VH-VL binders against Peptide methionine sulfoxide reductase B3, chloroplastic (MSRB3). Designs and how they scored, part 21

Target 1, 158 residues: Peptide methionine sulfoxide reductase B3, chloroplastic (MSRB3), of Oryza sativa subsp. japonica (Rice) (q6auk5)
Amino acid sequence: RGTAGRRRLQVVVAMSSSAPPPPPGSVQKSEEEWEAILSPEQFRILRLKGTEYPGTGEYDKLFAEGVYECAGCGTPLYKSSTKFNSGCGWPAFYEGFPGAIARTPDPDGRRIEITCAACGGHLGHVFKGEGFNTPTDERHCVNSISLKFIPASEDSKL
Short names: E, the ipSAE of ESMFold2; O, the ipSAE of OpenDDE; V2, 0.75 times the mean of E and O plus 0.25 times the DockQ between their complexes.

## First folded at step 10 (VH-VL; framework fv_bexmarilimab)

Design g5 (from f6 with heavy chain S32Y; at its last look DockQ between E and O 0.46; V2 from the best seeds 0.00; counts 0 for: pae E 3.9 > 2)
Fold by ESMFold2, look of step 10:
Structure g5 (fold): chain C 158 residues (1-158), chain A 121 residues (1-121), chain B 108 residues (1-108)
Amino acid sequence: as target 1 above (158 residues)
Amino acid sequence: QVTLKESGPTLVKPTQTLTLTCSFSGFSLSTYGVAIGWIRQPPGKALEWLAHIYWDDDKRYNPALKSRLTISKDTSKNQVVLTMTNMDPVDTATYYCAHSWEFMDYYFDYWGQGTLVTVSS
Amino acid sequence: EIVLTQSPGTLSLSPGERATLSCTASQSVSSEYLHWYQQKPGKAPKLLIYGASSLQSGVPSRFSGSGSGTDYTLTISSLQPEDFATYYCQQWYSSPYTFGQGTKLEIK
């Protein structure tokens, strides 16, 4: 019913997109709970560490202003101003929000997995030293399906 | 269309050095994330990974064979070369080169047809 | 070294039957690095499944993969004549990157 429902939804969306990231490990759910919340493809990537086919992700070519959240737990991960065109076929960011991104080297040290620090959801990998003209020279190579884009509200920017 | 092809001697004597060339087309070794691996298969037996070379010239070797293997690339010629020293009859196998892409979890998505190398006195 | 043990060594079945092939790792493997290949006589291996459960492009939906940790399974829901081949699992988790010894799927 009515405008009250839409108002509560908009407040929830705004709080979700602007809230600081939860502490590391603060979002824990069972496998069954994640399966109930996530689409099959989200589960495959966020929980089973899959990789989407390059050039196919919803956000690969998106450069609108806003915030990218974890599709699993809603934690803000990247602001749009850190997104850049890497040419590799996945969304690329040079920096996440402080404390939002956890890193785990693979056993042989070639790739470094990046996860949502709050829920452990798989995002992709980070590469350093590739020579991109960005402040960090890091490429957070992130699956679109691991993210949910929250557009900036034009009215809320005033 | 991605293709790879192995070339080199098909018969070597014990103690000789084997040099195999992987010639490929449909991709570039300068492309971020691209890698070429060498895998062998003795007749009727399982596959064994030998070595891998990445677009940035990083090289990895099977530890059991590391002292005998050298891998290198020539990006301008679209070639990768594997050298294996001190060949022995146990090294008789079909040798494959294969493409992988580290951004897609390193699986071998394209393989050459293979070349049988027989080591016999 | 992570040893991948495949069972059974040989699986004899008829077309239309369901095939279940096992791959057991001597140590836990992150499932994104567990891959399955099909090999027919005289041919190079062909990638079927990557990351334990994702089908490579062009692979029929009758193939499926599952598993995590040390235990992985390849399933073919209704065997076709072209499916009789040898199947290998492979891990890219830890060097040396190893293959299983194979399961030969043959016509009964």
Scores: ipSAE 0.342, ipTM 0.746, lowest interface PAE 3.9, mean pLDDT 87
Fold by OpenDDE, look of step 10:
Parts: structure tokens; sequence; C-alpha cells
Structure g5 (fold): chain C 158 residues (1-158), chain A 121 residues (1-121), chain B 108 residues (1-108)
């Protein structure tokens, strides 16, 4: 009667130690310093809180696997797995990385501005309760110019 | 194509109530993020926001005129109605309805042609 | 309420010249809530710039907006005959959502 040793496949859940998001406000630059390092369009959106025209953003229709970083400071903001097609004309995500997104309510109480928690760069707005079939039913509506997409093939090298 | 059109009386007597209707097409007020606002402009003067109504029936009024204003919607007819009580000659203006969209920013992106309302005895 | 003060009240320029219009807020307004409209005589206002610096679709690239806090500017790099109109800034930061008194751009 051969005792078949049940090799417990220890599924080493490689806890991808996602580096903790940088602390809020960890990236501080003057507006002049930002203007020197950002493109004019990046500066307009991230620092002057401009908005790109709907349907024109580079990442509006991109659904490749990867991570979206802040175009300003490089902080990881969103996973591609949280991206969904909302039809609004901008990249839409149902959640960011923990602590990566700062929220500021609009004075009228209708919308909430979202910014990079690390550098304060303007991303767009978050909307709630719209009835999307997502885990959070939130829509982070984000300017493509505020983001830099890093493909998964490149992220695995970190 | 988005279109808005104001309709109602062009002449109102003092102390009477003005009722204006905004009829629109090319969008629905049941759509999330849509709002219709009313703005007036006295002849040769600046623009003044009066009120607006959202798709969820939330209503906002100019505080200075709130006691005189009522805004309502009929989504099935694609209409928004503004009433203003106790009209005075000072209320003589072109009245506009305008579309706003809150998916990213609040602004009036589409306007009706406006309707001139004269308040006179 | 937030008072928007535009300057100058009237600007007289010739075609081809650069126009600079100012809008000053009585208190700080976030850029995303500051907008510019063009109005021609007998017509409804037309949205030109939203969020202080975003060009509305179909608006010529000679139009640009800038500013932050209390001070905002509309610039027309090279005036065309069709640009002579009244321009209004507007804030959607807090109620009431006010307009500036306007700048009339007229042909010299």
Amino acid sequence: as target 1 above (158 residues)
Amino acid sequence: QVTLKESGPTLVKPTQTLTLTCSFSGFSLSTYGVAIGWIRQPPGKALEWLAHIYWDDDKRYNPALKSRLTISKDTSKNQVVLTMTNMDPVDTATYYCAHSWEFMDYYFDYWGQGTLVTVSS
Amino acid sequence: EIVLTQSPGTLSLSPGERATLSCTASQSVSSEYLHWYQQKPGKAPKLLIYGASSLQSGVPSRFSGSGSGTDYTLTISSLQPEDFATYYCQQWYSSPYTFGQGTKLEIK
C-alpha cells in the first residue's frame, strides 16, 4: 500500500510587494519647476487643471495590460484591470491604487476632483452611483494627458 | 445635433408671473450629467444666471431671485419650465436656456437663441 | 458671491493685432471652473474656453486661455474680422454662478 505523499503544492502567492504608494505630498515642486519639466499640454492639465477634449485622449480606447502612472511624478495610479469603457470620452477607472488618489469635493457638492496624492497633479473627477457594473460603481474620469501607460511587460522588470 | 429653444410670452405686465419653456433635442434630461440652465441678459447688459435643473431633479437657484423662481422638467417632453413671479420692468431681458454637462467640467456648451421678454404696463 | 471683473471694458484693435482680455475674481477660483464665452450682437453666447485653458471644439487655435487663482486671461493671437464681439468670463465655482461684465472688442 504505497503512501502517495501528497506534495502540498505550496502556491507561493508571490505577494507582489507593491511598493507602498508614496506618501501624500511627497513630490513638491514649484509651478516654475513643473513648467520646466512638463510639456505645455501636461502642464495645462496637471498643473492648471485643464481638461482634454472628449474622445481625443491617447488612453481613452486603450485596454492593454499594464499600469497607469502620473505623467507628472511617475507615481502608479491605476491598474489596467480597473479600467472600463464608460463611454464618457475619457479613460475611466473604478478604483486607484490605495492612497494614490486624493479627493477634493467640489463646492457645489456634485462632483469630486481627483488628483495625484503624491504631487497634487490634476487627474479629473470621480463620480459615484452611476450604475456601472464594476466592483465600486465609481468612475474615475481621468485625462489621458495626466497619465503615462506602462505596459505589463515593462512592469515585470521592477 | 443639440438644439434648445425658448418659448413663452414676450410681453408681461408688472406683478404678473412669467412662464418660459425650454424645448430641446439631441439629448435627454434623463442622461446622467445633463443639466439645463436659465440665463438672462438685460438689453446692453451682462449675463445673469437664474437657475438650473439636473437630470436627477436637483434644482439650483440664484439666491437673490430664489423666492421668485421655480424650475421644473418634463423629461418625456424634453422640456424645462421656468417661472418667475412678481415681474418688474427691471426684469426686462433676453432669457436663454442652455445645456450643461458635468462629466468633467460644468459649463454652458449649448445655448438657445434666447427670447426677449419685456415687462411693461 | 464671486464678482468677476473684466478689463478693459472696451478694447479697440485692428485685424491682425493681438488681443489680451483680463478677468479678475474677487476670490480664488479653481481653473476648472472658469470659462470664456463670445457673444455677437443679437446672438446667444458661445463657449470658447472651458476650464481656463481648454479650447472648445471648433474654436480657432488663435484663441487661448490662461491663469489661476484670481487672475485669468483670454488671448487672441491675431484678430480676425469675425472676432470682434463681446467676451464674458464665467465661474461655476460657487453659487451664484456669475459672469463678468464683459469686454467689448471693437474694430479700430
Scores: ipSAE 0.443, ipTM 0.798, lowest interface PAE 1.5, mean pLDDT 92
ESMFold2 (binder alone), look of step 10: mean pLDDT 92; pTM 0.937

## First folded at step 11 (VH-VL; framework fv_bexmarilimab)

Design i1 (from g4 with light chain W92R; at its last look DockQ between E and O 0.60; V2 from the best seeds 0.00; counts 0 for: pae E 3.1 > 2)
Fold by OpenDDE, look of step 11:
Structure i1 (fold): chain C 158 residues (1-158), chain A 121 residues (1-121), chain B 108 residues (1-108)
Amino acid sequence: as target 1 above (158 residues)
Amino acid sequence: QVTLKESGPTLVKPTQTLTLTCSFSGFSLSTSGVAIGWIRQPPGKALEWLAHIYWDDDKRYNPALKSRLTISKDTSKNQVVLTMTNMDPVDTATYYCAHSWEYMDYYFDYWGQGTLVTVSS
Amino acid sequence: EIVLTQSPGTLSLSPGERATLSCTASQSVSSEYLHWYQQKPGKAPKLLIYGASSLQSGVPSRFSGSGSGTDYTLTISSLQPEDFATYYCQQRYSSPYTFGQGTKLEIK
C-alpha cells in the first residue's frame, strides 16, 4: 500500500511587494520641465488644473482590471476595484491608494481638490456623502488625462 | 437645450422689494452639481455676483448685499427666485440668472438674456 | 474680497491681429477658479475659458487662456470680426465671486 505523499503545493502567494507609494512631494519638477515631458493636454490638466470635457475621457467607461497611475509621475493612484459608475462623466473612484491622493478643500467648502501626492498633479475633485453604495461614499472624480491605466495582465509581469 | 429666463418687474420704486424669477429648462436643480446664480450689471458697468443656490439647497450671498438678498428654489417648477429689499436707484441694472456646474469647475456656462430693472421714483 | 484688475481697459486692434488680455488678482487664485467671459452689447456674457485654460465647448480654438497665481491671460491668436466685444475675468475662489472691470476689444 504505497503512501502517495500528497505534495502540498505551497502556493507561494507571491505577495507582490507593491513598492510603497513614493512619499508626498517626492517628484519635483519645474513647470517648464513638466511642459517639456507632458503632452499639451496632460500639461493643461495636470499642471494648469484644466478639466476634461464630460464623457470624453478615455477611462470614463473603462472598467477593466488594473491600476490607474498618475499620468505625470507614474505613481499608482487607484485600483480598478475602487472604480464605479457615478454617471458624472468622468472616471469615478471611491478611494485611492493610501497616501497617494492629496486633498485641498476649496474656500467655500463645496469641493475638495484632489492631486497626486507625489507630484502635485491635478486629478480632479472628491465629493462626500452623495449616497453611493460604496465602502466610503466618496466620489473621486478624476480626469482621464490625469491617469494612465495599467492592465492587471501587465502588473503580473512586474 | 439649456435655457434660462428672468422675469419680474422692470420698474421698482425706491425702498421697495424686487422679486425676480428665473425659469429654466433643459436641466434640473435636483441634479447633483447644479447651481443657479444671480448676477447683475449696471448699465455700462462690470458684472456683480449676487447670490447662488445649489441643488442641495445650500445658499451663498454676496456679503455686501447679504442683508438684502434672499434666494430660493422650487425644483418642481424649475424656478429660482431672488428677492432684494430696499431697492435704490444704484441697484438699477440688468439682472441675469445663470446655470453653474459645480462638479469639476465653478463657472456660469449658461445665462439668461437678462432683465433690466430700473429703480426710479 | 479678491479684486480682479483687467488690462488694458480698451484694446484697439484690427482683424487678424493677436489680442492679449490680462487679468491680475489682488491675491493668489487657484487656476481652476479663474474664468473668462465674452459679452457683446445687449447680450448676456458667454463663457469662453474655465479653469484658466480650459476652452468651453463650441468656443473657437483661437481663444486660449493661461496663467497662475495672480496673473492670468486670455489670448486670441487671430482676431475675427465677431471677437470684438468686452471680456471679463471672474474668480470663484472665494466669496464674493468677483469679476474684473472688463477689457473692451474694439476694432481699430
Scores: ipSAE 0.327, ipTM 0.764, lowest interface PAE 1.7, mean pLDDT 91
Fold by ESMFold2, look of step 11:
Structure i1 (fold): chain C 158 residues (1-158), chain A 121 residues (1-121), chain B 108 residues (1-108)
Amino acid sequence: as target 1 above (158 residues)
Amino acid sequence: QVTLKESGPTLVKPTQTLTLTCSFSGFSLSTSGVAIGWIRQPPGKALEWLAHIYWDDDKRYNPALKSRLTISKDTSKNQVVLTMTNMDPVDTATYYCAHSWEYMDYYFDYWGQGTLVTVSS
Amino acid sequence: EIVLTQSPGTLSLSPGERATLSCTASQSVSSEYLHWYQQKPGKAPKLLIYGASSLQSGVPSRFSGSGSGTDYTLTISSLQPEDFATYYCQQRYSSPYTFGQGTKLEIK
């Protein structure tokens, strides 16, 4: 019987499809506390809103089945099924889990910052109307360093 | 290989209109996120931002100079044009065009060599 | 308009010394939009530091940046002859996108 494999996929799917997102602001830490648990590069990007250099991120070319979580707090943010190849050098998603992604317009209105709604960790920016063949006409352009990929199962890697 | 080069007159009389062209290669203005900016520097003084034009034809101007500036692009020619009206000796400066990419926080990663424009009678 | 005030205006040092250059904004800026450029006479500016603290590719590790809010610093840990130039901070946080007036780093 292959119950273990089904439970692994079912757990990922159930957490992805049925789990409510953590409330906005539900993960609160001081910046000192964040600095103690994040790598220097994670802190620079998640808390100081840095941008990783294009093409350098661990997940830029990753298209394996699974879920992308916030590297800071573990909140599920994106399903792998929403990831697409934008050609811009960062992981791109056309849609996050409902309520998981907060948006804050830049002062000049050109860019819209996206953050983990639970902890406020900087993810990157969302762009709309770029003409990619995606269901939402949006591109969540996300730093790999802001994410932790959780594979659906070992079978997805083989 | 990304390059930009400014061209236009180097001597302009007061009240005349300055027209500068930024010719570039190694990228396209149709590419999502690309922007070209104009920056000037009076001799011995600080850099001053003038205007930007984005790949989607959005245009932004320094508010202090907006009534005198027009920026436009011709994607097929790989050119951006800046027009500045009613020139005055205080506008004597080196004029630069520079590339930026919206997805990398808009810093100016590639610059032209600059062209000195002198405004005098 | 956000005014960026750099200090000192001129800094005279010898090779091997540490240089500390200050950039103070008239109001808070998001550090991701604070950038540092180096400019040598007759040349276009060259990007050194983006987002207050991130070193641009090809820039020597003796350069570093720090700061947030209104106060930002560029540090050169051990000056080399090629580092004698003028340094500008720039903000792209809000229009007009302004530069500081520059710090000229001169050989003593």
Scores: ipSAE 0.434, ipTM 0.763, lowest interface PAE 3.1, mean pLDDT 87
ESMFold2 (binder alone), look of step 11: mean pLDDT 91; pTM 0.915

Design i2 (from g4 with light chain G51Q; at its last look DockQ between E and O 0.53; V2 from the best seeds 0.00; counts 0 for: pae E 2.4 > 2)
Fold by OpenDDE, look of step 11:
Structure i2 (fold): chain C 158 residues (1-158), chain A 121 residues (1-121), chain B 108 residues (1-108)
Amino acid sequence: as target 1 above (158 residues)
Amino acid sequence: QVTLKESGPTLVKPTQTLTLTCSFSGFSLSTSGVAIGWIRQPPGKALEWLAHIYWDDDKRYNPALKSRLTISKDTSKNQVVLTMTNMDPVDTATYYCAHSWEYMDYYFDYWGQGTLVTVSS
Amino acid sequence: EIVLTQSPGTLSLSPGERATLSCTASQSVSSEYLHWYQQKPGKAPKLLIYQASSLQSGVPSRFSGSGSGTDYTLTISSLQPEDFATYYCQQWYSSPYTFGQGTKLEIK
């Protein structure tokens, strides 16, 4: 009676040690330094709080699996699973990574600006209570230029 | 194509109430993020913002004129109405309605042609 | 209220010349809330530049905007005949949303 040794396949759950998001304000550069490393369009959006034209953003209609990072500092901001089609003309997310998104109410109280918590880069605005069928009913309206998409297949190599 | 058009009386007597209507097409005030504002310009003078109404019926008024201004919308008719009470000759101006978008920017991207309102006895 | 002061009041130039228009705010205004409009006689204002430096669609590339804080500039690199108009800066930073008094660009 041959004792078939059950090789316990230790599924090494490679805990992808997702490095904790950098602390807020952890990336500090002067505007001159930013201008030196960012493209003119990136600088316009991220640092001068510009807005890309609706429907022109690279990630407006992208729904592939991955992570969206800050185009400025590389900090992870959004999961693709939180992305949804809002029809607004910009990438829309219903939530960011914990602590990754800073919020600043506008003076008029109509909008809330969202920025990368790490570097202060302008992302866009967050809107609440619009009736979207999402877990939060929030819409992070984000400039594509403010983001860098990292496909899931590439994250597994890190 | 976005269009706005102001309509109403072109002559108002002092102390009377001005009622202007902005009729628009190419967009809906039921659409989230849409807003319509009123701006006036006395002849040969600068522009002055008067009031705003948003898609969610939120309203903003110029603080200096708030007591005299009322803005309302009829979404079904694609109209915004501005009323201004106690008109005075100093209120003689071209009155514009304009479209704005709140999602990413606050500016007036589309304007009506304006209507000249003269306040005179 | 935020007062926007434009200078000069009148600018007389010839076609082909460079025009520089200034807008100074009485207090700091974030660039995202500073806009420029062009107005021709008998016409409504037209949006030229939004957020201090973003060119509105359909506006020629000879127009540019710059600035931050209290000081903003509209530049026309080479004036064309159709550019002679009045230009207004406007802020949407705080109510009331004020305009500058305008700079009239006239042909010399």
Scores: ipSAE 0.304, ipTM 0.756, lowest interface PAE 2.2, mean pLDDT 91
Fold by ESMFold2, look of step 11:
Structure i2 (fold): chain C 158 residues (1-158), chain A 121 residues (1-121), chain B 108 residues (1-108)
Amino acid sequence: as target 1 above (158 residues)
Amino acid sequence: QVTLKESGPTLVKPTQTLTLTCSFSGFSLSTSGVAIGWIRQPPGKALEWLAHIYWDDDKRYNPALKSRLTISKDTSKNQVVLTMTNMDPVDTATYYCAHSWEYMDYYFDYWGQGTLVTVSS
Amino acid sequence: EIVLTQSPGTLSLSPGERATLSCTASQSVSSEYLHWYQQKPGKAPKLLIYQASSLQSGVPSRFSGSGSGTDYTLTISSLQPEDFATYYCQQWYSSPYTFGQGTKLEIK
């Protein structure tokens, strides 16, 4: 219902690959509230727009089947089927779920920031026209710390 | 190992043009995201950014000095060249070239040792 | 142009003490574009902290950075002899990309 009151628990249902992502701006918290919930590194990346060092991220070389969600709010962002090896040292995706990814030009006049549309969490940057053999020729270059991977068969890990 | 080194004249007369060369090794300017910047520091004073050149040949200049600056690269020689026209005694400074990476938000992670350029009045 | 004002200009402390260095921007800077450098006499600057709070490789954990918007802080929790140097903050948010005037950290 609008701009207020949505919590991470409310977003858990939207983690499934079949559910639509929450509306843009539907997850709103103060920076103090985010800092209380997120680890220091998650806060630095998701809220303060930091960048993890290349080649160090948990999901950099992961290609298992599943869904990548926003680590802050749980919104589904990317299907594993859109992940590809760009060789750049960060997880790369050629396409997000419809409406899940917001884009904003950076002040540097060169890059385009991508954020979780629901909570505004910083994901990384998108690059276009680099010549990758993917359906979109886009590279969503995303910090692993901004993501939480949900395996397709999570219940079978026990 | 990444290294950068500045070379060029150490003494320049007022009104002359300064040309500095940054020679580097341990990385390529052909690598996506790589950039080289020039920064100067007058004796005992703060650092001042001058210019920046990217792997894709995009160039940025300090607006206060843009009419006097030209930056270029020669990727085959691992060199970046800075030219500054109409030198004045106030331009006396140590000049540094430095490596940065766009994908890590442009901090200067490797610096040359610097070269002192004196503009004699 | 974004002016970065560092405070204090000179900070005189003894080894083992805690140092707090301030960097105040004339307008808001997104913190991922705020960086800190250490410079010793006769040497080139050395990157210390990037993106306001992340330590560069090889920088001891006694260094920390924090802040957002217009106010940023560099803290050294227990000063070592090698930490006495001049420290600069620097922003890449808006051209021209400016440095602060420096804080000289010296032995009392």
Scores: ipSAE 0.501, ipTM 0.798, lowest interface PAE 2.4, mean pLDDT 88
ESMFold2 (binder alone), look of step 11: mean pLDDT 91; pTM 0.930

Design i3 (from g4 with light chain S95Y; at its last look DockQ between E and O 0.60; V2 from the best seeds 0.00; counts 0 for: pae E 2.8 > 2)
Fold by ESMFold2, look of step 11:
Structure i3 (fold): chain C 158 residues (1-158), chain A 121 residues (1-121), chain B 108 residues (1-108)
Amino acid sequence: as target 1 above (158 residues)
Amino acid sequence: QVTLKESGPTLVKPTQTLTLTCSFSGFSLSTSGVAIGWIRQPPGKALEWLAHIYWDDDKRYNPALKSRLTISKDTSKNQVVLTMTNMDPVDTATYYCAHSWEYMDYYFDYWGQGTLVTVSS
Amino acid sequence: EIVLTQSPGTLSLSPGERATLSCTASQSVSSEYLHWYQQKPGKAPKLLIYGASSLQSGVPSRFSGSGSGTDYTLTISSLQPEDFATYYCQQWYSYPYTFGQGTKLEIK
């Protein structure tokens, strides 16, 4: 980064890629365009709001360090540090990146849908007040199919 | 193995109170997201949702029948009880209890065999 | 309240034919809350399709579902004798939760 003399080096700590999430609604495609890039199951979940069967998702029991991105548009949604074991059969997070997650109450008043704020992709639902020992007492119950896990790079350790 | 079974009287007189018990096994109503619903079906007619009780004791009733219905649970006995007051011959139906899980979009995945309740003088 | 209207009321077809059953909602329903059940005489209903288009485990692939908004369809691609039954759509989108009146499928 920049020009530095070889005689004395000022070390600047490099941060991993952590750019702010795209603005809400910033990723817009037609449903035909989404069908062209998503697998049939991804389309069913992300666009048609389906739910994967519990305990079947790739990330249900994954606790490796990294970032979970929207499988549709690549927007960073959750840090691995917010993932916890809910025992319910889906990945659970207590908090998303600021501005990355949109909420829409369901009409029956029982559940609150969560979506990727950038592309509107369906993630699942958020539940409040369940008594888990987490900072927010919220559970973002998220379909693994809606996510792509990006492991922490080896360079991020330095 | 999830099973549900309805029990209670099969014949009641008009104005009497009907009490039905749903006994189940293979799951617990203390488990987060679990719910039990009651549905009835008059002979030759469509299914009609009556009431629902959730693991957190939230209760929902069909508004057309709400003044006559009470649902409760005993988690330790694996039972849900439905009470319907002021029975009338139009309430003659097969009564079902059914399992749902709100985390899988509420569809009724397991049903009891049903119990026919006849209301006649 | 969301009223689900099924058509036709009765559908008479021969084995091997394609059956198309309609469910029309009085207002838009998000498709993940639209479910289909099969009921044979003397039996409890059985879940066939959830979320408009997803087949429940053990349901033959000749069954399929589609639709969104107010219009939903259940299709049986090649009718078998065991498909004689009444079919109900059901919505869990908005309180109170409602069923359609049913389509009786009769095999000639």
Scores: ipSAE 0.462, ipTM 0.779, lowest interface PAE 2.8, mean pLDDT 88
Fold by OpenDDE, look of step 11:
Structure i3 (fold): chain C 158 residues (1-158), chain A 121 residues (1-121), chain B 108 residues (1-108)
Amino acid sequence: as target 1 above (158 residues)
Amino acid sequence: QVTLKESGPTLVKPTQTLTLTCSFSGFSLSTSGVAIGWIRQPPGKALEWLAHIYWDDDKRYNPALKSRLTISKDTSKNQVVLTMTNMDPVDTATYYCAHSWEYMDYYFDYWGQGTLVTVSS
Amino acid sequence: EIVLTQSPGTLSLSPGERATLSCTASQSVSSEYLHWYQQKPGKAPKLLIYGASSLQSGVPSRFSGSGSGTDYTLTISSLQPEDFATYYCQQWYSYPYTFGQGTKLEIK
């Protein structure tokens, strides 16, 4: 009676130790330092709070699987699974990673600016209650220039 | 094509109420992110923002004129109405209605041609 | 309210010259809330620049905007005959929304 040794395939669940998102404000640079490392367009959007042309953003119509990071500091901001087509002309997300997005009400109280919580980089604005069929009914309207898309296939190598 | 057109009396007596209608086409005020504002310009002077109405019926007024202003919309007719009470000769101006978006930035991207309203006895 | 002061009040230039128009805010304004309009006599204002530096669709590339904080600039690199008009800056940063007093660009 041959004792077939059940090789317990230890599925080493490689806990991809996703490094915790950097704490808010953890990336501090002067505007001069930012200008030195960002492209002119990145600096215009992220630091001077410019707006890219609607419908021209690299990620406006991208729906591939991955993570969107802050183009300034590299902090993960959005999952591709939270991206949806809002028709507004910019990448739209219904939620960010926990703690990754800072919200600042506009002085008029109508809109809310969203920024990278880590570096303060301007992302765009969040709108609420517009009636989208998403879990939050929020629309994070984000400049593509403020983002860097990391495909899922590349994240698994980190 | 987006179009806006102001209509109403071109002559108003002092202390009377001005009622202006903005009729628009090419968009709907039921669409999320759409807003219509009123701006006036006295002859040879600068522009002055008066009021705004949003797709969600939120209304904003110039604080200096708030007590005199009322803005409303009829989405089914594609109209926005502005009323201004107790008109005075100083209120003589070209009155504009204008379209704005709130998808990213707020600005007046489309304007009516304006209507000159003269306040005179 | 935020007061926008434009300078100069009148700018006299010739076609082909560079025009530089200034808009100074009484307090800091986020660039995304600063806009420029062109107005010709008897016409409604036309949006030129939004968010301090974004060119409105259909506006010629000779127009550009820059600035931050309290100081903003509209530049026309080479004036064309159709560019002679009054230019207004405007802020959406706080109520009431306000316009500058305008800069009249006239032919020298």
Scores: ipSAE 0.621, ipTM 0.835, lowest interface PAE 0.9, mean pLDDT 92
ESMFold2 (binder alone), look of step 11: mean pLDDT 91; pTM 0.926

